# VH-VL binders against Transcription elongation factor GreA (greA), part 12

Target 1, 156 residues: Transcription elongation factor GreA (greA), of Dehalococcoides mccartyi (q3z8e7)
Amino acid sequence: MVEKIPMTASGYKKLEDELSTLKVKRIDVIEEMRLAAMDKDMRENAPYHAAKEQRGQIEGRIKEIEHELKYADVSEYTDTNTSKVNMGSTVKLRDPKNGECCTYTLVSPKEIEPLKGKISASSPIGKAVFNRNKGEQIEIEVPSGTLQYIIEDISF

## First folded at step 20 (VH-VL)

Design o3 (from n1 with heavy chain Y59H)
Fold by ESMFold2 at other seeds, look of step 20:
Structure o3 (fold): chain C 156 residues (1-156), chain A 119 residues (1-119), chain B 112 residues (1-112)
Amino acid sequence: as target 1 above (156 residues)
Amino acid sequence: QVQLVESGGGVVRPGRSLRLSCAASGFTFSNYAINWVRQAPGKGLEWVAYIWYDGSKKHYRDSVKGRFTISRDDSKNTLYLQMNSLRTEDTAVYYCAREWRIFHAFDIWGLGTTVTVSS
Amino acid sequence: DIVMTQSPLSLSVTPGEPASISCRSSQSLLYSNGYNYLYWYLQKPGHSPQLLIYLGSYEASGVPDRFSGSGSGTEYTLKISRVEAEDVGVYYCMQARQHPYTFGQGTKLEIK
């Protein structure tokens, strides 16, 4: 099975940056292993075994990132496609009663943190804003009542 | 620093009144509902009163209805609880807690103020 | 009023072992918007309550990963995968599905 991995553009960029850093660190650790191996007693060579452990961790993480980037599905979430709320959008909602704003970002299930403004497309807020334009009025129903907002801004 | 600070507690005899205050800082007070929650000595938590973010809705537990009045002054970032006709059963630590409008979570609590009603 | 019933009311747990606390509500806490309006708070000795879990399963900021919440409708569970000494205190579930908001009786967690 070739399973695509949905992610935001910022998530993809973060993985690319981490991968680049790890590839540099890998080169350094391989050199550390080479220098430590100049000690002929390999069985009691703590620097060599420490570097070997670090290399294993780095190689494992690199493999994970390369897999995630290879199967990432980000192609539909470019900055040029910001006219409607979509996965990865950040929406600014204005309360017309008092003019106060709140901001939410539509994220993947692994990134959900509602009190930090990170919500799923299937959440009450997500359902209300998904595929909507700037300027539209939305309603969000909660036990305490119905909240009304206007989509003031959409960004990525 | 997001903070709630209660004040106005004390020792009073039954039938008297007290007014509790809860001062908010570090956040936009007018965006949140606020609750009073109390805890009698050695007992569990008990919800007391609630006021909506715009002040339009108020709720009370039955045992305090008609005796307690919750109010808010958003220009002073302050919540109040007017407690009249106090009874010994009202003896407790009183906490204020902010409530998110959509998520209803009480994520910030004050340190509490102690009310003792004793003959 | 929605009655919240916790079980057990007291726990004595060996450090490093798991713990589980259940909370049952007399009515469903699931709202039509898809959220379960169920919350877990910890009150450490001498302290104010602090939020652990909101909406049934989301962890509050700064809460260790060993805490998790699950459940829906009328049955909810708080789990601690490996109990530590700092976890001592009283755990409360609360519903915000309707007013009046109500708490469970509390579960006192002790280390043995």
Scores: ipSAE 0.739, ipTM 0.853, lowest interface PAE 1.0, mean pLDDT 89
Fold by ESMFold2, fold request of step 21:
Structure o3 (fold): chain C 156 residues (1-156), chain A 119 residues (1-119), chain B 112 residues (1-112)
Amino acid sequence: as target 1 above (156 residues)
Amino acid sequence: QVQLVESGGGVVRPGRSLRLSCAASGFTFSNYAINWVRQAPGKGLEWVAYIWYDGSKKHYRDSVKGRFTISRDDSKNTLYLQMNSLRTEDTAVYYCAREWRIFHAFDIWGLGTTVTVSS
Amino acid sequence: DIVMTQSPLSLSVTPGEPASISCRSSQSLLYSNGYNYLYWYLQKPGHSPQLLIYLGSYEASGVPDRFSGSGSGTEYTLKISRVEAEDVGVYYCMQARQHPYTFGQGTKLEIK
């Protein structure tokens, strides 16, 4: 009884790719709104107001795409991008020097708790792991130096 | 149970040495940088020394350079501070604190050990 | 060295009232990776310090919701929305942007 939305496998793939990029943009825009608002009057904060408008457009498009993907009728669908780190992924990072691991989950801005392993896609860790595969080496720069990790595992 | 426990404090005369220990338990010691922070009686917190998670980097406050040596033994989960040529100005409670590599937060502190340098 | 300056150095607050402590650094604590390397610690009487706020604005585990941190660059603020008796102690800001790490002078909070 639910209406289906016919689309090709290629069309489905394009919507998935667009959704992925929009979710990253949404997180970045929300972070910029948060940072811009901390110490400034919002009535005089042009970067905040520009980001607010962009967020509205992004959220609207995301909802539209999610609906289309949920009700899609695709006989040839194959999802080859779920193996990469994306929003909602939990990533296990191994330090090659000592073999020890740490775990991070990419979350929305309101869920960020870095010491509990909950980080944004725009954080140093998030930028380093986003769109990467299991087994890849990454670098993270911090004041004390450059850290090297291997993506040991990705889960959702 | 994540824990840091300092030991080795005492009363000594100026010019003498002490070795402080900080025993870690309940976490993977080799994943963290560790710091010594001190507090003179009635005074504020003062950072003293730092050692990186792999031991490759060490830093000291200027007033202790050349006199204090920080080291770690990851096989024993223990941090050390060798304090030579002690001065009355080194009198303080000494804390060890673990530091996250990326976030640099000191989220776990020991209870402290007291060093008194007096004639 | 980065100099950390707190104000006020002493604060007496009626229970249930708000409190605000500022911390000013002589250099920006914002690193190119996007983090502000600024921390707030509370030392309760007779205890070792405990982490309240890290990276300028994130609350440590177990810290009550009434604590919040804000600021960027060289200006940071710790706020307590409703002071309680258990909040008594000395509050320190610290920077970890570069060595040597440095603390503010401390702000002693007391209940009236």
Scores: ipSAE 0.761, ipTM 0.866, lowest interface PAE 0.9, mean pLDDT 88
Fold by ESMFold2 at other seeds, fold request of step 21:
Structure o3 (fold): chain C 156 residues (1-156), chain A 119 residues (1-119), chain B 112 residues (1-112)
Amino acid sequence: as target 1 above (156 residues)
Amino acid sequence: QVQLVESGGGVVRPGRSLRLSCAASGFTFSNYAINWVRQAPGKGLEWVAYIWYDGSKKHYRDSVKGRFTISRDDSKNTLYLQMNSLRTEDTAVYYCAREWRIFHAFDIWGLGTTVTVSS
Amino acid sequence: DIVMTQSPLSLSVTPGEPASISCRSSQSLLYSNGYNYLYWYLQKPGHSPQLLIYLGSYEASGVPDRFSGSGSGTEYTLKISRVEAEDVGVYYCMQARQHPYTFGQGTKLEIK
């Protein structure tokens, strides 16, 4: 009977990415240790011991992550929070050139009315703002050029 | 409340100049591109000139390049079309129309002002 | 320049019957951002043009639901499901995909 480790899908992905990075770092540290051991003068001992300690930390973390991934119990819940732009959010976009603002609400396809500020998540504006925080700068490409805005406010 | 009102049309001889104005009210003028569109008697719509919301981009139909100049004064909520070296083929009703930056829709049009160029 | 071709150029319709107007562009009006830069305007007799449909398929504010737009790329259609007397006028398609902006020739809708 082994206990499962609850995590989100995004948490699982982060652990996979960390594991990949650590495996690359492990290769580098093992090579550093090999080179230090081949240079046998007095200074060799300090670099070798530092690399050995670093390797131990990397190996330990790798084993922790491999255990966590092996016993992960991934839920359907996401890391979405209400401070980011999502469906139903109303975003206020500020043009940094002149300080003027415009407001858009992310709505379902049946509710789309772009000239009334109701847009889909798949629209150019929707793609640019989705999952972004207040204060982020975004770009929107249109035939007449690239428009730059700052997310001034997000409401719900 | 939201409206565009053109003025400055009239009857002139070929080679003369006119300046059209388009006064905006009820919306933030500086958020929109603005276009001039004309319609000769009994004919269809013809795009003439365009100015970007910040004034940084201007475009003209080939037949008016070098003769017409579009400009905007956002402090007065007013669009202008300076028409020099007028020709009989420029005879038309001239409309201003606002254009959304992202959607490029011309959702508000003026009532038009008539320019007649005749000898 | 993008050439816009409307069909038919004239249309006589019995009140209550459907009408359909097509617009073909010489180049695609679909932009890489996913929008079709195609617009329909109605000019009633003695009036300024008014926006009916924008970005190919979205209805402008105050436009009756009997109007609909469809199409993508180079071919677009405006449909009126049940023509009313107030629908008489000239219908224009326009592209805003690139400058110079261009209109179709217009389609005159009359009541038979």
Scores: ipSAE 0.762, ipTM 0.866, lowest interface PAE 1.0, mean pLDDT 88
Fold by ESMFold2 at other seeds, last read:
Structure o3 (fold): chain C 156 residues (1-156), chain A 119 residues (1-119), chain B 112 residues (1-112)
Amino acid sequence: as target 1 above (156 residues)
Amino acid sequence: QVQLVESGGGVVRPGRSLRLSCAASGFTFSNYAINWVRQAPGKGLEWVAYIWYDGSKKHYRDSVKGRFTISRDDSKNTLYLQMNSLRTEDTAVYYCAREWRIFHAFDIWGLGTTVTVSS
Amino acid sequence: DIVMTQSPLSLSVTPGEPASISCRSSQSLLYSNGYNYLYWYLQKPGHSPQLLIYLGSYEASGVPDRFSGSGSGTEYTLKISRVEAEDVGVYYCMQARQHPYTFGQGTKLEIK
């Protein structure tokens, strides 16, 4: 049985785009290695050794991506039936001291508008809630102090 | 819809007291910190006092410590500034401004109330 | 206390031309959570201040796209790509990294 690698359609496309970019970079680096190797004093050829290291990294990543694409199990991601906070989730946070709630949606970098409740996964709120379940207590650190919340609900 | 309205300003002699109010409407008052910011005639903005969303933390600029007291009554959606031992240098327009807990932005300001301390 | 220094303090601009205002803080406004606690406010003549930019670079609701904020740490810039008559007023930077909160001196923007 072949082991499949789960990913979204957007994740698959991201890997395809990265692969295309890396193949272009590989061509450039191989040519840089060839040109650098024409230097008469090979013992002092720092450009050649730098390009060789870069090529190794590029080839490794290309192989990894090609494997992931070959064995990809692609599904369109929706947040209609999730128990954990993820990208696209809307999270309702309850302040246990007074029961008041606030709501945030995890969005891509282009869509960030913190005062409208649209935040990134790397923001203080995003880091605190990502991959967490309903009912978990979280802490958010800000200059004015540490804020305590309970994840009241997760939706989209 | 969302608004803050200051009141209680007036003309008072040095050494006297005055109490400012800031009435909030259109939002959940208990979710926000609130600040008093003042502006003397022809001068820039000057932060005066702060109260955390739950009332547990208060801060004051040094020049008003011991004279001014900030407080909030969440049941009335109202912020107060009790100003005792007023000095001529306290003459200013006083604004209240709401502050977001996480982002610390002052996104809503009142229209201001004028306090004049003079002979 | 964190001292906020604005430059210039006065700016006279022909309509349609760009404008740039700098704000420097006496210590870093970057907090360990990754946010820069730096804000820009505009006070139009006869009005209370209004938020333009928060956390260094995010635009407040209703602020025209011609306004942008940039910078980090101790140096921040507000840019207006094309000044309009309605942009007249005094611009303030403010820090909320620590108490007491402090404002810059203000930059008065006028139309030539």
Scores: ipSAE 0.750, ipTM 0.858, lowest interface PAE 0.9, mean pLDDT 88

Design o3 (from n1 with heavy chain Y59H)
Fold by ESMFold2 at other seeds, last read:
Structure o3 (fold): chain C 156 residues (1-156), chain A 119 residues (1-119), chain B 112 residues (1-112)
Amino acid sequence: as target 1 above (156 residues)
Amino acid sequence: QVQLVESGGGVVRPGRSLRLSCAASGFTFSNYAINWVRQAPGKGLEWVAYIWYDGSKKHYRDSVKGRFTISRDDSKNTLYLQMNSLRTEDTAVYYCAREWRIFHAFDIWGLGTTVTVSS
Amino acid sequence: DIVMTQSPLSLSVTPGEPASISCRSSQSLLYSNGYNYLYWYLQKPGHSPQLLIYLGSYEASGVPDRFSGSGSGTEYTLKISRVEAEDVGVYYCMQARQHPYTFGQGTKLEIK
């Protein structure tokens, strides 16, 4: 017996947005766990255990939202937006000062190679472009200063 | 081929000046910060000076402030280090290295040019 | 200034054996954007330095897979899974978290 969860189209979209945010936060926490686990005893690693607890909270909320979205009963169907930057997207960033472009692809942790343009969603570039449209201006903070770019193109 | 080539080194007496050049090829020079790094004989690496990709920011190690000036000419794809009031402790091989704007990695280094300051 | 301290300063390794080099910083190299601004360079005898590892753990292009980097915050490690003759040289860690950029003292790796 499957029970449907009634909601409005706007309510459905709000849950989708929260899910997207949580998935990015999960990536951050997994990265924190990965970095904390390097060359350290996991049983005596306080930063690792703090991140593990945070991951548990995030995973729990993600599962709740995925269930609600799966069994949602929305009065009108709404198309999913595939034009926004998401996992697997390749983005072309234009420097408005000189018109030069650089290209980055959002990839899984196993595929990360920043100098080859393969970055995570939790990286500075990934955080700045995630869920954004073509034409939007973004800022990226690095130790040497703030960089500004325009999203010139998005592809798969 | 992506490369950096230093020149302008030599043997000089203390108190004299030299200008080092670093010629870039095979990449868009104006997209990168550039650094000078030196290595005294038998010693480790020592960062010397930095210039941002657009030239708006410059930094120097304390021991060379006021004596060394870093500059770039993007129309010639060339980095310069003007070294005034040279001291014996400035004796080193000088490398230029390009730095990525976001990742700050020094992925391309020149072969170095030797500066010897002796009386 | 951020002080970078390497250990050991000298390492003698039998070919085929693993090697490990530690680097400690006097301040965290983790920036608010999530990157650790820590780098490993190898200077082979008679050569200029070459990038091995950037941002703490990513391998540079052309670097053999037997090199790996790990760590976060103030402690970082470079590992070589099976040392080869071409790996001889001096290894430096560097931070780019803030100016002035600083290097560790260097670790000389040699073959027994």
Scores: ipSAE 0.738, ipTM 0.852, lowest interface PAE 1.0, mean pLDDT 88
Fold by ESMFold2, look of step 20:
Structure o3 (fold): chain C 156 residues (1-156), chain A 119 residues (1-119), chain B 112 residues (1-112)
Amino acid sequence: as target 1 above (156 residues)
Amino acid sequence: QVQLVESGGGVVRPGRSLRLSCAASGFTFSNYAINWVRQAPGKGLEWVAYIWYDGSKKHYRDSVKGRFTISRDDSKNTLYLQMNSLRTEDTAVYYCAREWRIFHAFDIWGLGTTVTVSS
Amino acid sequence: DIVMTQSPLSLSVTPGEPASISCRSSQSLLYSNGYNYLYWYLQKPGHSPQLLIYLGSYEASGVPDRFSGSGSGTEYTLKISRVEAEDVGVYYCMQARQHPYTFGQGTKLEIK
């Protein structure tokens, strides 16, 4: 059973745009292969082999994107989304012990960068904050112990 | 300008003590766990000691338990390693490294301070 | 204690060619929260260690895209798609799944 891939609306659009570009590029590369194959000896045809490699790369990326789009779980940003943490939300977490804050943004799989605060909805932080309101206390389990935070602010 | 700066290394005889310091700047020190990692001449990295972000948890490698004490003073943004009953096997460059609470990555390391224990 | 075993311990690579370093742990580094607590560091000659890869596969800030990490559980791999002269140094894997934290023995990467 394949799980849905959480994704922002902007992330989904970026993948759609890339897919469209790659499909056009695929047409061009197939034509390059056809024209190169008019040569008498394809074994020594460097243009043909270069185009064949390029086509393989394009086809592979297209399959990846089509899979990601097929299983994408997208939430559009709206005014009704400002009350709870959702895809695209930026959450400010306050440590009640010392009052210090850290900030995380829920992003699509291709945008994940944990040390820059960009995390997935399925990450430990993402699971803890998803669909929660400002002011709620959350727990995050890590090998060193259980961390407590309060959702200080939610923005989009 | 995120940095860690170690100090307090030197040359001492076996059985003596040293206190290492690690001064932090450019980040909120109280949000991070901090580790001491050492490297003997020509050898690999060896984890030595750990202190949790709030100071409530400390861990040591077995070979230094009872001899070394890690501590932190968040008001001074400074980590300490008190090293008692030093042995020749403790000879190394000592690094401090900050550790992220959730990700446990050591993303910032100091330049190290050298401890030499010899007769 | 979790034993971390690197292979190879030394590697000579022609510039522009790929390199691969493996790291095996004596216990799983996957925690119930879904993260693999496995890290790769590079220590260039005369320098402090530098984080390359964290949580098994995420690239640290400023790390060239030719570096990648993969693996889960007890087996992990660091790959360099095209080795450059600046990549020389000693590579260490480390686990932070449990205390005491432990490092592999190191893999010295040299240019032929």
Scores: ipSAE 0.760, ipTM 0.866, lowest interface PAE 0.9, mean pLDDT 89
Fold by ESMFold2, last read:
Structure o3 (fold): chain C 156 residues (1-156), chain A 119 residues (1-119), chain B 112 residues (1-112)
Amino acid sequence: as target 1 above (156 residues)
Amino acid sequence: QVQLVESGGGVVRPGRSLRLSCAASGFTFSNYAINWVRQAPGKGLEWVAYIWYDGSKKHYRDSVKGRFTISRDDSKNTLYLQMNSLRTEDTAVYYCAREWRIFHAFDIWGLGTTVTVSS
Amino acid sequence: DIVMTQSPLSLSVTPGEPASISCRSSQSLLYSNGYNYLYWYLQKPGHSPQLLIYLGSYEASGVPDRFSGSGSGTEYTLKISRVEAEDVGVYYCMQARQHPYTFGQGTKLEIK
């Protein structure tokens, strides 16, 4: 069976943008190869061989991205469709001790940036919030101690 | 914009006291743990003291326990290190660094304040 | 206390060549929540330390992609794929798995 690749709409867009950029680069490299191939002595044509190698890298990355986009499973992006924390949710967590909030978005493994609030469902925060409702109290265990939060809001 | 600024360093004789301050700006101070880290001249980094985001937990390296006290005043966005019974081996640049609660990363450091303990 | 041991303690690298710094801990830095509490800092000459890598492998904001971190448990590696002149300074690993937090000895990176 073919496994789906979970990602957010933002992650999908980033891949689309990279693909578009690579397709433009491919055009440039093919022209470089064409120009270099007009040299009669192919045995010592370093520009041609460099361009050929670059094209191979570009084609490989294009195929990889096209596969990921083909099997992408992009989560719903509206509050209307979900009441629970799911992939692509943005969760606002309130500290009941001081009332301050922090915000995290559940993203695919390729998009993880914890200090920017982008975490996986398998991270300590992700495990604590996944499938939970607004208003629930959660705990997160870290070396320095146990952190308690209330899920104040769920959005996309 | 996000900043930590240390102050209160100076030159003192052994056995005397100094109080270091670390002023925070540009972020919600009460959401972060804060650490003091020191560096003796020409030497590596050495963790000194830690205070949890709500002030409920404090830790010290063994060589300063009983002599140094870390505290925070969240209403002033300020961290303190009271250093009593100073010794020559406490001579260092002292940095404050903020620590993320879940990730424990020290992503923002101050510029440091110099403490010199000599006869 | 968790002892952090860096190797090598000094590097001299030709610009454009790769560099690798190892950090070993006397105890596992992997916590039951799945995170490795291991960090890499760079202290450029005359500056405060700056975070490069956190939780073993995540890059801090603004860190060039030529820096990468890997490892788990007791063994960690910082790699620079192509050393540049701006990379000179002292690299420290640190653990935050338990108090007291501890640093490695530092690795001084210089350009040949």
Scores: ipSAE 0.751, ipTM 0.867, lowest interface PAE 1.0, mean pLDDT 89
Fold by ESMFold2 at other seeds, fold request of step 21:
Structure o3 (fold): chain C 156 residues (1-156), chain A 119 residues (1-119), chain B 112 residues (1-112)
Amino acid sequence: as target 1 above (156 residues)
Amino acid sequence: QVQLVESGGGVVRPGRSLRLSCAASGFTFSNYAINWVRQAPGKGLEWVAYIWYDGSKKHYRDSVKGRFTISRDDSKNTLYLQMNSLRTEDTAVYYCAREWRIFHAFDIWGLGTTVTVSS
Amino acid sequence: DIVMTQSPLSLSVTPGEPASISCRSSQSLLYSNGYNYLYWYLQKPGHSPQLLIYLGSYEASGVPDRFSGSGSGTEYTLKISRVEAEDVGVYYCMQARQHPYTFGQGTKLEIK
């Protein structure tokens, strides 16, 4: 019923770091609001209104990150020094027949550009590599035949 | 620069042979399938022949089967089309085109070489 | 063989107006891997063909955003949202779902 948010350990750490930075920035903005509030006419106090809007943006992002961290499912993503392919991963595929490599990045639908190596998780390549480890052999079936590759490297 | 350059076209009488070449540069030739596509004067595009990236598969348009042979020499980055028993209907500009393995897109085309079969 | 049928075969367009070209195949171009093996090429006057759209809907490198492809199965459409003078030429659809690969008849686009 409560939707978990899959993420890597490194992704979780990045959110924690961003949250910490935002909490410090929030303190600074609240002080800016306090100092600006010493102006006599609050309706036309541009510094106060700018700081108030900035605080709203910071508070919104903090709440968003805290939600993502609360519902993070890091246990479903194990980092064993060979990261599994997931959304945002860049995979290097080696053709064992001739040793040549090609590189693909799993991207959101709006960013798909197959000839530039940007593919969706639901594409033939994406389905073949998703949730797999470095060193695994995969097959991709196309009208002209079956292609075999080895996942040589995974990066994010 | 990624490039395909055809050569070997000319004017020949019906029944004669020609060999077309397609020289590739700027990319790893052995990673791609290659196609011959032709265009008769004032006409549309017509696929002629195909060879897989490793040379293991070849396909031909029915009207050229038994007369044309596609081959590749990866050590020279060159594709060939041996055209035997030429007919007037084979008169066309012949293009080679690079085909991606997974996406089958013809993203790079040569400038073409002209074959004229007439008496 | 898969027959590819384009409509219209000729199109005269006022600059700045949209254009639409239809391509129908006698068999589905959708493969079990999820891709539609349908391609659009433009041959400008005096030039070799160039890839515009691949796999039904993806734009090739350097193709202006005003070009878009759509469709699945047996029916595909190329749209130009605002025709420019440089778009003049002959447009071909092609299938690579099975051999022999086949092209449509071509659609000649000219500026009125």
Scores: ipSAE 0.763, ipTM 0.860, lowest interface PAE 1.0, mean pLDDT 88

